VHH binders against L-malyl-CoA/beta-methylmalyl-CoA lyase (citE1). Designs and how they scored, part 7

Target 1, 346 residues: L-malyl-CoA/beta-methylmalyl-CoA lyase (citE1), of Haloarcula marismortui (q5v463)
Amino acid sequence: MTRLCRTFQTAPAAIPNDNSAKFLVSGLTSKGFQAPDWLVPDIEDGTAPSMKDEAVDNIIEHIPDHADDFAGDILPRVEWAYDDANARERGIEQVTRLAEAVGEELDGFVFPKVGRLDDVRDAAGVIADAERDAGLPEGTLEMAIILETAPGRSDLREICQYATDSRLSGLVFGPVDYTAELGGRTLDGERPRWDGLLEALSNETSAADIVAIGGPFDQLFHERAGVTYYNAEGYADQVAYEATIGIDGSWSLHPKQTEQANRIHMPTVEEMERDLHKIESFNEAKREGTGAVVVDGQMVDEATYKNFANTVKTVRAIDETHPAQTEAYYDDDLLARARDVELIFG

## First folded at step 22 (VHH)

Design j5
Fold by ESMFold2, fold request of step 26:
Structure j5 (fold): chain B 346 residues (1-346), chain A 122 residues (1-122)
Amino acid sequence: as target 1 above (346 residues)
Amino acid sequence: QVQLVESGGGMVQPGGSLRLSCAASGFTFRKYYMSWVRRAPGKGPEWVSTISGSGGSTSYADSVKGRFTISRDNAKNTLYLQMNSLKPEDTALYYCAKDYWSGESYTLWDRWGQGTQVTVSS
């Protein structure tokens, strides 16, 4: 029952353009496989310092016009830093303004550069105060944090334990700021290796039943012989690695990345055909009074069945939020079977 | 932390020249596209120029083409904007920005400097 977040797409809430809300509105009106599970209007690093007030204004202006048609969740990234009181003051103002003006349309907030557990509690308190002042039910607005500081990493276990009884619903890895804070060096163009952090992130968020989201992939395009092309292979490799180690979602900086990550995180047609056939065959055998059966050379018992049921549950979760995606990805008959099949074990 | 610090702004007469610099730290500078963006007083922001990580590809807004030259020194982690034949219309606060792509359809800026003021007046 982990919250659905295949994709965490940041979009600058204001840019230097005649239409400063261009990318915000593009995200809010995204369709098909370019529609992220979480849209993150970005007031923080994606918006120029001189435009942060305009970014808040853009969110307030455009959310009401588009939120009804946007199927995913909307969580703005506000300013914050554990070691910068002025950044925290600006973030408090941003949360307060947004909760009052559009809090019923938002699902929560993303806090960057958090420190130890006490700083995370302080951030959660900001949301709680803003909810109360806006007249919103307690717990309406959730929180995600970006794990990108040494103190935050040091308290990872304690932060995740706190999440089990709080509004904290997701942790996101920020490798660039994390590397910089540790004094890490990039020698000879070698990418930082944070395998230990990512494994710990996957483990501790799983123990707390909250989402883990991998860091951004900012090599969006290759340049070769004066030609620029999209780096589909590089992003796909990162998303596959994240999935392999149990990271729930992928950070997207661009609609092309969102489409790739959304597709990679879906069960394939072949997986669905296989698992539905095994479920359906088992259900028929169970109605006839047999327990464990062999289907296509594989024994199916309660434990094995639950594995196949997880495939169906995943598709149902995506289908509930994004029926256009499941209807485009699966044949009508296959999707109808996934929607209708009885899951007699779990 | 990722930092971008602009310098080289100032007062100059029309027809004059000025060279802006942007010192970068906290990331592998040569891997990223970099942009200059400007904001005139009381006006919206305007993209000026973008350069690829290698420096092999450059692009310019029509308003500055032929007068401005973007360049970079990857050994010094520094971005430059050489501005020649300056006009009063070039008066603005100039920012450098870390950029992911220089295409005309989608530009994404990840980090920004604080800006350096350029004033072109008689």
Scores: ipSAE 0.012, ipTM 0.449, lowest interface PAE 7.9, mean pLDDT 86
Fold by OpenDDE, fold request of step 26:
Structure j5 (fold): chain B 346 residues (1-346), chain A 122 residues (1-122)
Amino acid sequence: as target 1 above (346 residues)
Amino acid sequence: QVQLVESGGGMVQPGGSLRLSCAASGFTFRKYYMSWVRRAPGKGPEWVSTISGSGGSTSYADSVKGRFTISRDNAKNTLYLQMNSLKPEDTALYYCAKDYWSGESYTLWDRWGQGTQVTVSS
């Protein structure tokens, strides 16, 4: 089963405030539906150039205090670029320092602006070295990459194939930088959604059994007559679209986004009821006899069963990490069934 | 390439004026709030000013109110900061930043320039 990641929430690790770690701590202490599956302390684009060191310091200072209580995964986004040696050097330093200081509390790292497969391997090597030097067991820290370069897109299949035997566990789309890199022009004021890339991302990550995450939403606010308001519908639509095409998670920067994305990426009550019924019916039929099982007039083979099972497994994964979310979203009976049903396959 | 490039910094005497510019590229400039943030050596960063996408809404830190004016030219993808009556305490590296979240309670930025140095000294 693919690792759980409905929400990829970036939190600036340092902000220009008296409390520079405010958003980092807020993310770490988030509750309910506002708790992301992946919290991403952001040292890269979300942190000002002059605050990079402070960002690292903030992570080191605050992660130990909250990591045990944070249910999700913590993956700092470091500086990196396939075509910028200085960025790479900074990233190496950041990974090294963080692994040494708080590697036991981290779940991995996010590398932006990765190039081709070789660059991804290089990034993985950085983590490997940091693990070794920090005295951490091999494979402790996972890796996610942001797909936002032409070379990365070009090697998407190869990169995902590499994931099968590596610490790579997720790919995140970065449409802003990708558009910019390709020289895309927003003549109508709208950035391309890049459906072809998203479909490819969904396919290749699925084939490799790793998570796919959509990019940040750029129409988060509207302004009219001097009033700014949150575009909740726009974001929800993007998340829903991502879910529709098999993208596992969505990018968020704010708790309101996280809440929406967490909810949208959960199996619906109807889906759960349907799939649980199918599983239970199949299980009963299998216990009673041998041969092909027909449920509700349809033959259910192992592959079909696994699809139903994935729904239950997803809910179980959410339940294990965020029981408050599943308990709020599903009634007691349905959730109990999801917890207790035997999965013969999958 | 997404870029924010600040310019217009320099050295001025107290009471002097400077106009900073930030050239933006790689995104739809007019759709986003933009901000100026400054960092003085040895001090924490300080938010200076924010302007809405249309330019219809502006906000300022108390320390610069009445002296600084934020503006933008969306046709030129350029953000400006007119700084008048400059004081030594205004000495800082001034960053142009793209706002991602522009709520009432706080602002989140997702892109930063490299900054332009402003030095106010006699």
Scores: ipSAE 0.433, ipTM 0.775, lowest interface PAE 1.3, mean pLDDT 92
Fold by OpenDDE, look of step 22:
Structure j5 (fold): chain B 346 residues (1-346), chain A 122 residues (1-122)
Amino acid sequence: as target 1 above (346 residues)
Amino acid sequence: QVQLVESGGGMVQPGGSLRLSCAASGFTFRKYYMSWVRRAPGKGPEWVSTISGSGGSTSYADSVKGRFTISRDNAKNTLYLQMNSLKPEDTALYYCAKDYWSGESYTLWDRWGQGTQVTVSS
């Protein structure tokens, strides 16, 4: 089953503050529903050009102090671009330095603005070299990429196929850069949602058994009459849509977003009850006979069973990583059933 | 491509004025808060000012309050910083930044320009 990633939280590794690592440390020390599945220390777009070195330094300084207590995965986003050699050089240096200093505490790296399959392979090679040079076991560090270029989109299927036999573990949509690269126009004042791409992303990543993550939300804060307010509803709607079409996780930049996305991407109580019932009923029927199993008027084959099982597996994955979340979300009986049920398939 | 391009920097005498501009492209400019951030030689970066998408809300660092004015022209996709009564301590590289989130204690940006140099010297 696909790696758990309901939340992809980027945290600028360095900000223009007296405490430049504030966001990084905040992410690393997050608890409950505010704890992301993936924390992404951001060296790329979220960090100012003059602060890139400081960003790397902050990661090196603070990751060792908190990584053991952080339940999720830590994947720094480095500089990279398929059409910018200088960005690539910087990325290589960043990956190399981070792998050497804190590779044992990291789970991987995120590469932005990747091109075609060959570029993705190049990025993977950078990680491989860094592992080797740092004395880390091969395959220690995974890779996620941000799909935000035309060439990347063109090779989406091939890139996902590559994932089945590589360290690639996730694809993240980057709609802002993607729209810009395509020369998209916002005639109505809003960029397109790119439903076709999201659907393709969902499909191809599912086929490759890797995670798909939606892009950042553009309207997180609004102003009215001089007052700024958090657009919780707008973000929730985006996350819900992503979940509806099979996107596994959502981009967050703020703890409030992380909390919402973690909740929305969790199976509902109703879903859990339904699917657990189906599984339990199927299991019972199989124990009694060898024929086709009908549960509540529905014929349940292996494929159908696996769909139900995926719900349980997801909850178990969340429970293993974030027991506080599942214990808060599900009653004791339901959670116990999820923990204990035998999965014949899946 | 998303781009932020600063201009208007230069050398001025103490007490002088400059107006910085930031040309934005590749995103819906009016929907985002925008900020100015500066980095002085030998010092850490410093937030200077932020303005809401509509321009109806502005905030300033205490060090520049009363002297600097942030504004924007959404029709031109341009951010401005009017700097008056400039001081030597205002010498810095000034960045334009696309604001994602502005909190009470810190700000969050997801895009940066390359900066424009401002030098205040007698």
Scores: ipSAE 0.457, ipTM 0.781, lowest interface PAE 1.3, mean pLDDT 91
Fold by ESMFold2, fold request of step 26:
Structure j5 (fold): chain B 346 residues (1-346), chain A 122 residues (1-122)
Amino acid sequence: as target 1 above (346 residues)
Amino acid sequence: QVQLVESGGGMVQPGGSLRLSCAASGFTFRKYYMSWVRRAPGKGPEWVSTISGSGGSTSYADSVKGRFTISRDNAKNTLYLQMNSLKPEDTALYYCAKDYWSGESYTLWDRWGQGTQVTVSS
């Protein structure tokens, strides 16, 4: 089972406001279904060029006050670009400062605009150096990257193979910068969804047992007759598609998106009832005599059982991190069965 | 690539006027709220004004209400800030920003321009 990340929520680490940390703190104090699995304090695109240092200061100031109460993971997005040495230099400084000051409270870093495998290795090296210099145990800080460049896409398989035995734990798709780098056109506002890339991403990350995360949905609101409406349907459609092709999580730019993606990426009540029934029936039949077991006309073997077990493992992972979410989504009996059932095969 | 390019800054005397422009490309301009933000020497950043995608809704910081007017031309993908009755305190680097959400509780800016300098001095 892959690491839990239904939601990858970016939040600007600094904004031009009397309370420049407003959205960072809002993310750190999120509750219920608006609590993301991964909170990404954003030093990169979400923070104005003149405020990058203030963004780092805000993370250092506010993370210690809230990290113990935040159930998910915290991975700041730093500056980086495979083709821009100045961006990389600023990213190195940001990782170094954050690891030194709050490395014990962070779970890792997100690197945007990575290039080929060697650039990914260089980014991982930045984290390793920062851990060492800060006195942190090796492996304390993980890495996620944003796949949004032509060179990165070209090396997708190699990058995922590298992840198998490294700190790289997730790949995130960035469609806006990817389209721009390829010279894609947005005639009449119709940006490609890049279904082929998403399918490849799902495949290669699954082979490496790491997290795949879909790209942002930046059409947050409709405007009709001067009134602004949240675009719930558009986001839900994208998240549902991502889930059906095996993408593990979705990018969120707003607490309402986080709520939608968290719910869509949960096993449904029907899936849970079905899979628990298969597991429970198999376990009972196994205790009475062993061999292949037929449940509701379907033969259950080790491979088939593992599919059912994945549903339960997913719910358990969510339940361990966000019990308020599972308790709100599943009735007491169903959740108790998921918590208690023995998983004979993983 | 999303790009925002500010222009129209310069030096002007107190009481004078300037009009800033922001040329946008790489996204469907009419679908997004847009904002002006400024950073004065020795001060923190200050939100100035925001306009809805259609241009039907505008908002302003108290410090500029009645003197500044935000507008947009969706056919030209251009955002404007008309600044009248300028004061020395308006001296700042003015940025154009792409905004996803506007309201009293949540504003999300995804992309920024390089800025254009406005200097109000005798």
Scores: ipSAE 0.012, ipTM 0.480, lowest interface PAE 8.1, mean pLDDT 87

Design j5
Fold by OpenDDE, fold request of step 26:
Structure j5 (fold): chain B 346 residues (1-346), chain A 122 residues (1-122)
Amino acid sequence: as target 1 above (346 residues)
Amino acid sequence: QVQLVESGGGMVQPGGSLRLSCAASGFTFRKYYMSWVRRAPGKGPEWVSTISGSGGSTSYADSVKGRFTISRDNAKNTLYLQMNSLKPEDTALYYCAKDYWSGESYTLWDRWGQGTQVTVSS
């Protein structure tokens, strides 16, 4: 089963404030729908160059205090670049230090600006070495990469194929760096959405049974008459689009985003009712015979059944990690059905 | 690649002035808030100023209010910080930062420059 990741929330591991770990701790202590599936302590672009060490220190200091209570996965984003040896060296050090100090509490690492397959393998090797040196069991730490380079895009299929036999568990789109790398011209002031890439990302990650995550939303805040507003509608539209094309999760930088994305990526009550009904009906029919099953006038084959089952499996996954979310979103009867129904396929 | 490149730093006497620039590339500059953040030796980082995408809204730390002015030229993809009446306490590495979110209690940045050194000394 594909790992649950409706929300990829980056939190700067260090900010230029008296409480530099404020966002990190906020993420770690988030509750309800504001709790992300993946919390990503950000040592890379979200942290100032002069604060990289402090970022690592903050992670080391605060993760042990909160990791047990945090339901989701914790994956620090480290420095990395396929074409920058210095960034790679810094990333290696960061991974090594974090694995040694708090590897037991981490779920993996996020590598940005990865190149072709060989570079992804190199990144995986860094984690493997750090894991080994830290005395952690093999496979303890997973890997996600940010797809934001031309070489990475070029090798998208190969990278996803590699995932089936590796610690790679997710790909995240990075549209800003990607656009920049391609030399894209924003003649009208708008960056391309890169629908083709997103579709490819959705397809290749699905084929490899790993998660696909959309890039950050660019218009989170807008100014009106000198007042800054949160663009909830704009973000919701992006998340909805991502969901419609099979992207599993969305990028979040704020608790409000996390809440929206978590909700949007959940099966609706209507979807649950529909799919559970189909499953239950199928199961009943199957118990009566071994032939083709017709539910509500439609033949249900194994493939169709699996689609219904995926809805239930998704809800179960969310329920296991975030029971407060499912209990808030679904009534008791519906949730009980989701928990108890037998899945013959899927 | 997204880049922020600061310039204009240097050494000045107390009471002097400097104008910092930040050249931005790799993103739609006008759509983002931009900030200046500084770090003095032996001290923690300090937020200095933020400006909205359009330039219609600005904010300043109390320590620099009345002395510093943040501005931007969206046609040139450039952020500015005019620093007047400089004090020794203003000595720091000054960073240009791209805002992702400016909230009531905090600002989130997702890109940083390498910084430009400002030294105020007699």
Scores: ipSAE 0.040, ipTM 0.555, lowest interface PAE 3.3, mean pLDDT 90
Fold by ESMFold2, fold request of step 26:
Structure j5 (fold): chain B 346 residues (1-346), chain A 122 residues (1-122)
Amino acid sequence: as target 1 above (346 residues)
Amino acid sequence: QVQLVESGGGMVQPGGSLRLSCAASGFTFRKYYMSWVRRAPGKGPEWVSTISGSGGSTSYADSVKGRFTISRDNAKNTLYLQMNSLKPEDTALYYCAKDYWSGESYTLWDRWGQGTQVTVSS
């Protein structure tokens, strides 16, 4: 599993269409800035109750045809709920079938509606059992969870601490189910803000060195005078806020959202120029034996340097996975410097 | 808790009419596209109709155009499907779904009802 997760794109694994795998295949064959870092074939809420077996069949049929050409990670969302044993039974079957049939092509699974830490451990155990029964090396299949229950929120710190030595690699926020479980209300059509939860999510996942992913933005389109148009500004505002508070990625429901989130989560040209200059200047001074360095009036030490290095590491991770994106976004000289600079501290 | 509850299904003769309802709760109903989807025994699911949040835009599968009418009452948080000139091939379990577009969109269907059975026979 990689830390790169600017985008968490769910795609229904079965829909009511002659080609029921239409959106799954569209995700697997995505290109350019519409290619998500994490593709999430969705067996859970995105697939009708009567079609969940077909969703699993579609994943098994289509993943092998496309996985080698898909640059990002593939993590199906299975059924689960801490308070619904039938949902958990169906999820166990889904994980078991998928690990056996296509486990070598998958990167892990997403578990919705998790409860307290013990429920998260149980979910991880389901993956471990399926991995072993499929003959896969230990740790092949990672886990991400959706934080959308009161018990899950209550155990957030404990869940993230568990991640340090486990297959748990990411936490995703589910605002609709979370609001409903808390008995929250929408007033005048406005969504709850949940800023405190998002800050806590960013903090606890950062402490555990795992990823945090924001919740979906389901106001995809506006209507005005009977005309439907894409809500570009609404999504951009949410993604920008998530980025400023340290959320690592954003939930996408549509290729247009994936493109926006991928771009917003990239370091800007100005940020990269600034940070590269400071790294390059420090490296030159260090080769000359100077212990402390002042660059543009700022003292650069190991801690400050690591912040600049994070910019370069982020760009390198994107470049390794999606070189077409970095080559389109940065000029050739700037990108070459990002690729080549030595990271003394990092 | 987000809930969608379908009702109004039943037995009806060919050529008859039936009106389905879907009661929505736990979300701001008027902001979302809503759809009807059906699944006949032994067949794959079939999209039937979609309506925009305001009700100003509707679309229908070719198999039901001119016979079915989708509507909504945003004051009552209720979606409707008026089915006229019913045929035996309309026999199916009918679901309502939140945020579904016709099969040309990447819109997430994030909630489904339990379905209501419609049977068209003599």
Scores: ipSAE 0.012, ipTM 0.438, lowest interface PAE 8.8, mean pLDDT 86

